Miniprotein binders against b5y8h6. Designs and how they scored, part 24

Target 1, 289 residues: b5y8h6
Amino acid sequence: MQKVIVVTGLSGAGKSTVSKALEDLGYVVVDNVPVDLLHNLLELYEAKNQEQLVAVVVDSRSLRHQGEVSKFVADLKDLKNRMPLDVIFLEASTDTLLSRFNLTRHLHPLVHATGSRIALIEAIEREKELMSELRDVSDVVLDTTGMKERDLVYQVENFIGKDRGPEFYLISFSYQRGLPTNADMIYDARVFQNPYYVDELRTLTGLDDSVAEYVRADHNYGRFLDLWVELAERSYNEHIKMGKPYLVIGVGCTGGQHRSVLVVRDLSDQLTKNGHKVITWHRELGSVN
Key: E = the ipSAE of ESMFold2; O = the ipSAE of OpenDDE; V2 = 0.75 times the mean of E and O plus 0.25 times the DockQ between their complexes.

## First folded at step 23 (miniprotein)

Design u2 (at its last read DockQ between E and O 0.55; V2 from the best seeds 0.63)
Fold by ESMFold2, last read:
Structure u2 (fold): chain B 289 residues (1-289), chain A 100 residues (1-100)
Amino acid sequence: as target 1 above (289 residues)
Amino acid sequence: SPEDLRKLLEYARRLVRMAEKAEKQARELEKKGDVQDAAESYYYAFFRYLWAIWELRQALELETDPERKEKIRKEIREYLRKAYELEEEMEELEKELQKK
C-alpha cells in the first residue's frame, strides 16, 4: 500500500493549502474526516486499490476535548502498525491565527462566546494545549507563521519526496565565476596540487584518469576526502532534523575543470557506496552533465 | 521491470510539473522586484529538473526499445537545457542581490 498522509493541526493553520498541494501531487484528498471514521475509511481504500495515493484531513471539530485527542493519537499509533502512514501537523503563532480567523470570519471550534477577540485568543491557546500530544507524535510539524503559500507547498512537496529523492547535490564550480547559488556548504579544492601547470593535463578535466592520478597523489587528498565525506553525512543528518531532505555542497577550484570536478566525482562515489542517493552537476563542464 | 519503468517515468513527469510551476512563480516574483523570493523559486525549479533528469536516466537504463530510449534522451536534453537556463538566471539574480 502507498504511504497514507494524515493532515492535522491547529484550526486556521493552513490545511487547505496542504490539501491543494497533495491533490496536485495526485493524492485523493478526503477532507473533514471525523476521527471516528478514520479506520473504516482507510480500510476501504486499502481494499479497493493499493496503488491509490490517499490523504486524509481530520475534522478539527472532532478534536475539541482531551479525550478525543488522546483517542486520535492511539488510533494513529495503531494504524502505523498496520500500514505505512505519515502525519503532517500544522501550526502557527497565535497572532497569525488571529489574523486568519478575522479575514475568513470563521468561528474557532473552541469559542464559547460569540465574536469576542479575547475568547478567540483563549480558544487558540487552549487548542495548542489540547493538541500538544498529537503534535509530539506527528512525523513533521510545519509552522506556517509568516510563511507564504508557495513556501508551504514546497515544504509539503519536500516531505512527500523525502524517502525517494536525492540526499546530496554536489556541484563543481570555478571561484573565478563565483559560488553556486543556494549551496549549503563549500569545499575548497584549491588546497590540492594544480594540474593546470602540467602541460599534458591542462586541457583535460577531473573526469580524465591522468588528472585523477595527479590530484589523488597529493598527500592531503585521501585524508581530506575522508573528512569531507564524514562532514557531508553529519551535515545531512542535521538537515533532515530541520525538515530539509537534501544537502547542497559546492566544490570549488580556480578554473572549475580539474580539482573540483575530481573531488565531486570521488565524493559522489563514496557517498553512493555508503548508500546515499547523489546528483552531480559540473557547472563549468557544459556537455558532461 | 515494466512496472518500475512506468513508475520512474510518472515520477519524473511529476517533478517536471513541480519545476515548471516554481519557474513560473520565480519569473512572476522577479517582475515584481521580489529578488530573494524569486531566487528561492529558481533554486527549487533547478533542483527539481536535476532530480527529474536523475529519474529519467534510471528509466533509460531499464528501457530496451530504441525508439522509446531516444524519446527519453530527448526529454533529458530538454531538461538539461532548462537547468542551464535556470543556472544563468540564478547567477544574474545573485548579481542583483549584491548591487541592492
Scores: ipSAE 0.740, ipTM 0.911, lowest interface PAE 1.0, mean pLDDT 87
Fold by OpenDDE base, last read:
Structure u2 (fold): chain B 289 residues (1-289), chain A 100 residues (1-100)
Amino acid sequence: as target 1 above (289 residues)
Amino acid sequence: SPEDLRKLLEYARRLVRMAEKAEKQARELEKKGDVQDAAESYYYAFFRYLWAIWELRQALELETDPERKEKIRKEIREYLRKAYELEEEMEELEKELQKK
């Protein structure tokens, strides 16, 4: 049985983006289903094709008062007992929602007239209150404040996916070739002794044990690695809070062949041991591990 | 297990579809002059390709059939090429953004 997704939350919080993302994942998305028909619709889809991915978007357009919300919550509880169902609740700060409404020029469902800024604020707050019960029973609450559309899509994809998405992308690179695009952090591996000046190591890479041994022998290597792991994990945790569920770390050395490659390997190993999903790319070597 | 292998391959394919879609979107955005959004879309595609490659590498470790292995390797090479291309495109767009 395929998992049914209910998308709900505040107006302007990004439900349309989530809906589109779900469609791209193969979901049939039904927007703004009347509460009374939700149960029947979901059952119908289940009965016809358990392989069909179904998502339903429900918001304050159909949930106009507390009674409807309460009914919907009750219906969701019932449905959860009958089928795999997740509820995603989208929210954002009032300021964010205001900004989005101003940009899109859409009317808030709870605003009757071309509302003043004040009226919109009031409507947003009323909607928050109205949807509070639904938020409380949601399986996932996504705060989209400051979140880019792509990040939201990524979160949805990760949520729907069976496997957790990568938490870290580690990219080894050459400073001579330029920094990786959109790296969140850059670690400078040039602080370690350079194997390039060792004839036996010059033609090798950081993937080779001899190079690894040489660079790891640097008195600072272990300490820097520990610090970089800690920094990576702390940064990741903060990025999650900001709505970015992954961190991109570039590790650079002069040629991008030895020290940077090794550090990426060792960082990856440690982060993986710590329970993280890590993807590595050795840009100058042309390999992804 | 064969089932694990299948899952990895299916997931990789899904990731590639996501990447291709994002790449297409990026091109469209670029044509419209939405450079920032284009860059973000390219960025998204780039990491999806890297992720796909990672999954394919895992699949390659499980695959025992030489022909299938070669197919996977070919796909990895293709997506790696795409990743490099996208990185260049992103770099160009970022330079453009810095000029504004």
Scores: ipSAE 0.564, ipTM 0.863, lowest interface PAE 0.9, mean pLDDT 88
ESMFold2, look of step 23: ipSAE 0.735; ipTM 0.911
ESMFold2 (binder alone), look of step 23: mean pLDDT 87; pTM 0.858
OpenDDE base, look of step 23: ipSAE 0.560; ipTM 0.849
ESMFold2, fold request of step 26: ipSAE 0.712, 0.739, 0.646; ipTM 0.900, 0.913, 0.880
ESMFold2 (binder alone), fold request of step 26: mean pLDDT 87, 87, 87; pTM 0.860, 0.863, 0.864
OpenDDE base, fold request of step 26: ipSAE 0.526, 0.542, 0.534; ipTM 0.846, 0.855, 0.851
ESMFold2, last read: ipSAE 0.736, 0.701; ipTM 0.912, 0.890
ESMFold2 (binder alone), last read: mean pLDDT 87, 87, 87; pTM 0.858, 0.861, 0.863
OpenDDE base, last read: ipSAE 0.512, 0.551; ipTM 0.840, 0.855

Design u3 (at its last look DockQ between E and O 0.50; V2 from the best seeds 0.60)
Fold by ESMFold2, look of step 23:
Structure u3 (fold): chain B 289 residues (1-289), chain A 101 residues (1-101)
Amino acid sequence: as target 1 above (289 residues)
Amino acid sequence: SPEDLRKLLEYARRLVRMAEKAEKQARELEKKGDVEDALRSYYYAFFRYLWAIWELRQALELETDPERKEKIRKEIREYLRKAYELEEEMEELKKELEKKE
């Protein structure tokens, strides 16, 4: 059976946006599902078609009391033992949720009618307390505070792709053009001896073995590479814990042609040998002027 | 093997469609003056093109027919050119942001 997605979280936190994103990815989305019906619904889809992508959005109105939340947590644990299943929990700051409810004038599940601002704040805070157990067992928590709809869609798409996609993106760059702003980490390859000042190597790149031999002969090259591999893997493991499925590392040198390219090449080789899915991109090697 | 090849090609096509949609959104945001939001959508598109290329290179390893291999290589070259094109546009847009700040 394909992995089932269960969408839950705080009222007003963005479930409709997530539903649309999942539909665009080919999921059949069943919305407003009471927690009592979850087992029966998923058993029906399991029997009908095991290739079907199914997402279930849980009805907040069936999670008004601790007993209902605790039962839902137990049901999720049971379902995870029977089928591949991920839980997405949506949240936002109290101020953000308050603003969203005031704009839409929708009733909060813990308040019968839109009341004073104080009553709504208390309902939001009560729901956060109530849902904390569910939040703790969810596979990802998406904080939608201040987030545009398109950004939430990107986050959903990243989460859905997490098990298939690359784990590392390694980008070589020129300090003269500036840092890639999309990098999580920057490694400075200018610390190694510079092949640019060797006439025979100047017009080559870090993809050429003669450049590689020259730079690898630097006394510190092997030690820096080992440390950079270790740092990359440790950083990746922390990103996974925070729900981000990949790490972007920029490697720079002055011209972006020699040392940074070699380091990306060698770093990629080692990370791939260690079992990781790695993409490399040499920013300066394809540009034409 | 044939099923694995089919799945790789289908997933690469999905990634390209996602990249193209995000690129279109980025250009619309740029025209509206939402430069920071435009950059985020450009970065998203850029990484989706790189991912699609990565899937296509795996498909290339599985494909044995010379004509089909060349078709895959042409797609990889096209999307690689797109990635470089997007990087140039993002670099220019970043310079605009720095001048405003």
Scores: ipSAE 0.656, ipTM 0.870, lowest interface PAE 1.3, mean pLDDT 86
Fold by OpenDDE base, look of step 23:
Structure u3 (fold): chain B 289 residues (1-289), chain A 101 residues (1-101)
Amino acid sequence: as target 1 above (289 residues)
Amino acid sequence: SPEDLRKLLEYARRLVRMAEKAEKQARELEKKGDVEDALRSYYYAFFRYLWAIWELRQALELETDPERKEKIRKEIREYLRKAYELEEEMEELKKELEKKE
């Protein structure tokens, strides 16, 4: 997550919770900033202290018309080119929002009269339509449907650290010992030539140069690695939009000692070179890099 | 720089505190029968430990004092152990969830 964050989304979706969580993480949070002042405020904060974490909360009260939303989107695009800025969009199902409004007895910002259920539904749907363009350009979309406050806080904490959190967790594993429980996707390294049947390599690991040389000599290795890197990056981009700021990739081979270890190393190297923060865990070797 | 080293160590410690808190919450949720929420908390703790280890490894590269290096290595080993323990717990909970679906 970037040093500058814009928090927006649907009324009742949990912006207050996110705001509080960001404050707890050291962000200076500015709530309900007029759209016309957003650019100036963000520039001011950057100019004064580029190390200061800043969050701006923008809600539908400030974005009442489509023209205002469109202008805001344009401004955000411009700001992203000038500073490290992430946009978080919070949403929830209509039923969830209805329930929350009923519980809190707060009036929806778009409801002018004594809130019949029908009027509230219409207001929620109108807001969804109004904010749709903003949702589309958001870096992270958090669906808080059915989510408890604590879960939302955890999600925010995953996005935000003093430093940007890891984007990738790469786990080498043995298929014989089972898949990693928390993996989003699995790469099968068994497609490459097996060093286990080479006597001088059998007792070594994918951390050793001789094993690396042997497996990399496979005619498919380079191509698969490239495809896996591309898939990882594309998947990450989609995951972050769905509210998960990291991707967990399991890489498996039979024993979890040679091929899987090597692939994790090489994937990590390439992803790191591409500018990603990557954590590796070799489950069967007991090592983390 | 020494300052960089200090920052890395402090951040690692913060991550560990977060992990420990999440782990505690996970255990409480598990006792209440909230398996899904427990699993989420365990995941959080697990990744925080791995992240802490990564930070400590960065610190280890900057540290020049042998005694301090050994201390960092010891911490890394401890958190690795925690990660393995959490993995086992998560696996059990996941199996339980799959049976309920």
Scores: ipSAE 0.616, ipTM 0.877, lowest interface PAE 0.8, mean pLDDT 87
ESMFold2 (binder alone), look of step 23: mean pLDDT 87; pTM 0.870

Design u4 (at its last fold request DockQ between E and O 0.48; V2 from the best seeds 0.60)
Fold by ESMFold2, look of step 23:
Structure u4 (fold): chain B 289 residues (1-289), chain A 100 residues (1-100)
Amino acid sequence: as target 1 above (289 residues)
Amino acid sequence: SPEDLRKLLEHARRLVRMAEKAEKQARELEKKGDVQDALQSYYYAFFRYLWAIWELRQALELETDPERKEKIRKEIREYLRKAYELEEEMEELEKELQKK
């Protein structure tokens, strides 16, 4: 059976956008499913077509009290033992949810909105407390605060692909052209010996063994590489918690031909040996490994 | 295995369709002057092309027929060209945004 997606979360946090994104990915999306019907619904889809992509959006009216939330958590744990299933939990800041709910801000000037804002704030905070147990057992928590609809779609697509997709993108670049945009981290390879000033190496790249030998001979190379691998892995673990299943690391040197290329090559090798799925892009050489 | 090869090719094609959709969105946003939003969609498309290429290279290792291998190589070359084009467009837009 294909992995089932269960969508839940705070009221107003973006479940409709997620539903649309899943439909565009080929999912049959069943909306407003009461918690008590979840098991029977999924069992029916399993029996009919094991290749069908199914997503279920849980009815918030089924989750008004702690007992109902706790029962749902237990049901999810049981279902995960029976079928491949992931839970997406949507949330946003109280202020963001207020903005999404607040149609009364357009009311007649004489309306006292202060009382209705306070009541709505309390309801939002109450829902956050109530849903905390469910949030804690969800496979991903997507914070939609300040996110445009398109960005949420991209995050859903990234999550759906996470088990198969790369965990790292490593980009070598030239500081003369500027940093790669949207890189999460930048490593500066200019700290190592510069092959450019060696006539025999000048026209080669970090893919050539002679350049690799020269740069690796820098007494700090091994130590920096070890630290950079550790930092990459620790940073990746934090990104996955925030719902971004991959980390983009730029490695730069002045010309982008030698040191940065080698570092990307060696960093990729070590991360791959550690079990990670790694893609490389040598911006100044135009390659993907 | 033949099944693993089929799954790689199917998934890579899905990744390309996702990249093409995001690229179309980026170009529409660029026409409207929404440079920051256009860049986000261009970045998304770029990384999806790289992912597709990565899977096609794995498929190439599994494929044994010379004719089908060459077909895969041609696809990889096409998507590499696309990635280069997107990177150039992203760089140009970045400079435009900074200059204002």
Scores: ipSAE 0.707, ipTM 0.910, lowest interface PAE 1.0, mean pLDDT 85
Fold by OpenDDE base, look of step 24:
Structure u4 (fold): chain B 289 residues (1-289), chain A 100 residues (1-100)
Amino acid sequence: as target 1 above (289 residues)
Amino acid sequence: SPEDLRKLLEHARRLVRMAEKAEKQARELEKKGDVQDALQSYYYAFFRYLWAIWELRQALELETDPERKEKIRKEIREYLRKAYELEEEMEELEKELQKK
């Protein structure tokens, strides 16, 4: 796994997706660094703890002129001699880029006016020409033509290595204490029979077998668990398409100690069995598994 | 294996460094009034701490030396505290964003 990665390429080619993928792989991503500061940043990195994974995103916003590109290429060559550094160049067909810009309504960095289709094509071609020298010195050129975001993420993961980030973060919580702020989805575990009314279970948690047995005895438990697993996996697949290679699921109950904890545990077990990397956090219990 | 243990500990330490950097960035962004970007950086830090804790727990299962185990437990407690602190910050920022 290279400790330093430079991500560059054509506008609209998927740099944001790659950046997010690298973040999920543990890279600290620095976006839109002025070319003149890149050298200083990397020198600072060398002077500090070289164990941190760093990715730098450089695009046409920072490289506006051929002279800047040439200087950047020279700097990259020098840096490669000093440190393990890989350059990833992203590109796509003109038609693909046109389509993406039309969908996102983002202005191309080289288009100054409300660009006609012709102006956008010209800007894309100009950027290709501008970035050609940088493409030539890149270690990896990724053509994202026709790729879904999930495919691009997969390519990045394959390039960087097998140490992929967690696919699921499962958080048990109490509704009385509020929802997790970063949850993509919330499951309500209050639909199951409440162990709180059983004296022997009230002082225990969802980590205890007796609590587990009681809640699992609910006639809906198995069915809901299956549905929640399926929903989690389907949602994850869609999130990957959006460039987010992980899903955060909050599971809530009233107290956050019994039903929510159990559901998170059982969801984690099933998702792990299905081949997913899952991290659990029991917010109210103060434990991460 | 001892090698597996070493890898887990090294990676966990890297994750923590990433989290600390992201937290620092978040605070700077917050001071500048870039609340949305700050929130994203806080999320990043939060999940890196959780990931680090997850790996440290695995390392704890592999470690046999009592002193090293205690060190790992201490680190886990520290990063759990950090995670809770970050969650509070994130909640406050989200409330601020909703009022705007």
Scores: ipSAE 0.717, ipTM 0.906, lowest interface PAE 0.7, mean pLDDT 87
ESMFold2 (binder alone), look of step 23: mean pLDDT 88; pTM 0.886
OpenDDE base, look of step 23: ipSAE 0.704; ipTM 0.905
ESMFold2, look of step 24: ipSAE 0.691; ipTM 0.902
ESMFold2 (binder alone), look of step 24: mean pLDDT 89; pTM 0.888
ESMFold2, fold request of step 26: ipSAE 0.480, 0.547, 0.645; ipTM 0.801, 0.852, 0.889
ESMFold2 (binder alone), fold request of step 26: mean pLDDT 89, 89, 89; pTM 0.884, 0.886, 0.886
OpenDDE base, fold request of step 26: ipSAE 0.628, 0.609, 0.634; ipTM 0.892, 0.885, 0.893

## First folded at step 24 (miniprotein)

Design ctl (at its last look DockQ between E and O 0.01; V2 from the best seeds 0.00; counts 0 for: pae E 14.0 > 1.5, placed apart)
Fold by ESMFold2, look of step 24:
Structure ctl (fold): chain B 289 residues (1-289), chain A 100 residues (1-100)
Amino acid sequence: as target 1 above (289 residues)
Amino acid sequence: SPEDLRKLLEYARRLVRMAEKAEKQARELEKKGDVQDALQSYYYAFSRYSSAISELRQALELETDPERKEKIRKEIREYLRKASELEEEMEELEKELQKK
């Protein structure tokens, strides 16, 4: 039987976009499935010994209480014992979910306040708490903060290809825009000399060879890179012992344009040369349009 | 934007066509006694109607003309009714599978 993909996650985090991406990859997608029907549906596909690529997108409206989440987790564990199945969990920052969810209603702050925006924030935070058990057992966790639809499609394609999934997921980011929510580890690239203060490099990125030359010329760069590769590999080995199949490393600098981007490039190159499957995402490079 | 509204409506209508085709196939399979195949087709049809309703609700938020908003609301009500009928049929077929 082909591996079944189950898509779940926070409301507003991008499940519909992932559904469309899976259709483009040739999956038969059953969308908006109530959690209590999932087990029966997948048993039917398993009983037919089908060779079809099947994906199920779970209806989050069925997950209102901890009991429902815990039952869903139990159902997923049972299904994983019977068939090849991966769970993709989508999440995003509270601010991102707010912007995707609703327009703010008008508030009258001096006379009274409805608290509608505060109520929505509290609901999002409550859903994060509620869904934490499901998140913990998911095979893939994607932070969709700052992702356009194209970016999310690309990431999904990288995680569910016919190859074994990645061992490392490397994300470059700006400290000013916050940490990736799914990072297991953070490397601080601000320790290297800053190309921003060199006029001819300021508007370039860590993808440009001249920026790379400048940052690599920092006498500590090679040594830190070697140590960071070693730390990544050792941390990965401990993660797989704990049942997590891949390691997420965020690499940050102030603007997210130069040093963090280069470090992700060089880490990816070195880990790939060492035989690892690596996926990268430069979070801040798509946000300058 | 007007272009976003148009895309939502076009996609919703494509989803409905997919749902209607799957529903027809499910009813034909049910007549033949192919209960497992019929149930799978009913689940697919239900999924497509549910997604169409979601797209139409987004379109409703973007639409400003009261007459066009009411047309969208009528479509949503119709597809909610169809989804409810499919749920009833799925429950009946699930009970039939459990006898075996």
Scores: ipSAE 0.000, ipTM 0.320, lowest interface PAE 14.0, mean pLDDT 81
Fold by OpenDDE base, look of step 24:
Structure ctl (fold): chain B 289 residues (1-289), chain A 100 residues (1-100)
Amino acid sequence: as target 1 above (289 residues)
Amino acid sequence: SPEDLRKLLEYARRLVRMAEKAEKQARELEKKGDVQDALQSYYYAFSRYSSAISELRQALELETDPERKEKIRKEIREYLRKASELEEEMEELEKELQKK
């Protein structure tokens, strides 16, 4: 987590949302700081309280001309050499920005009058060009196209927060009680030998060693687990590209107590070992991990 | 180290704030009838509480002061309760979605 964050980007791309998210993370957020004072402000914060998290929001209101952008870029480069500073650049498609401006009825900073749709498009494109140099030197570029506000918040938390939000939500469930409705993927643990028919195991759960040993003894267990881990990781990577920063995987068996629970446990262990942040929920057991 | 302990506690607090915010959003979405989005927000809140508990458990291992340990234990119990409540809400919403 960098102590100093600069939030910039295109008008309408979600800077206000990011600003609020940073506030929630404990940042002191300063909005619309003049570029000429930014350097002094950041230096002052560093000098007085090196532990204070500071975020500065800079937009086209402060960066109106190419010369100002270039100067700002130069200042950022200098500051990066002096303090831990990250630059987040927010962008979105022209269509997305148009839609957002239409909804909010806010005037684009580069539009002097209640302009036509054409004027707004031109302003957006002009801003893209104006900010291109800044985009190039940004540490993180967030394309907020198609993102809900909550998704953007989550991404910010993942990038800035020590805590990358959970990458995986693993849910064990019973097919008899229905599928998790928010699952991106479902793994069927019923493919493994069923401990339910073993009297000694019937009353236990997938958290118990005896159940684990029994199910893991299935000749397919190890292979399926490996495949499911790989599939999860690959899917996660694609989901990130689509703007979803997490993957929900449901693992089902008939009763939701044995095989599904074990698989979730073992998947979680392996994914965690692989460096992923995993949250588990055993729906039928009411257990949290 | 004391610094590590501090970092864990601070992080846990941030996670709790995130969870509380997400829970609030989930409730609002639920009131609006956006059950699917509400469910997602509940999952998020649940995950943040779970993460907070994990961080607090680590903090508990590092804490040596008995009074501070008890405070951490109390917080863990509270967030476990919250997580459990969210699980119940999630279950209810899932059932609702299955009926549609």
Scores: ipSAE 0.070, ipTM 0.518, lowest interface PAE 3.7, mean pLDDT 85
ESMFold2 (binder alone), look of step 24: mean pLDDT 89; pTM 0.885

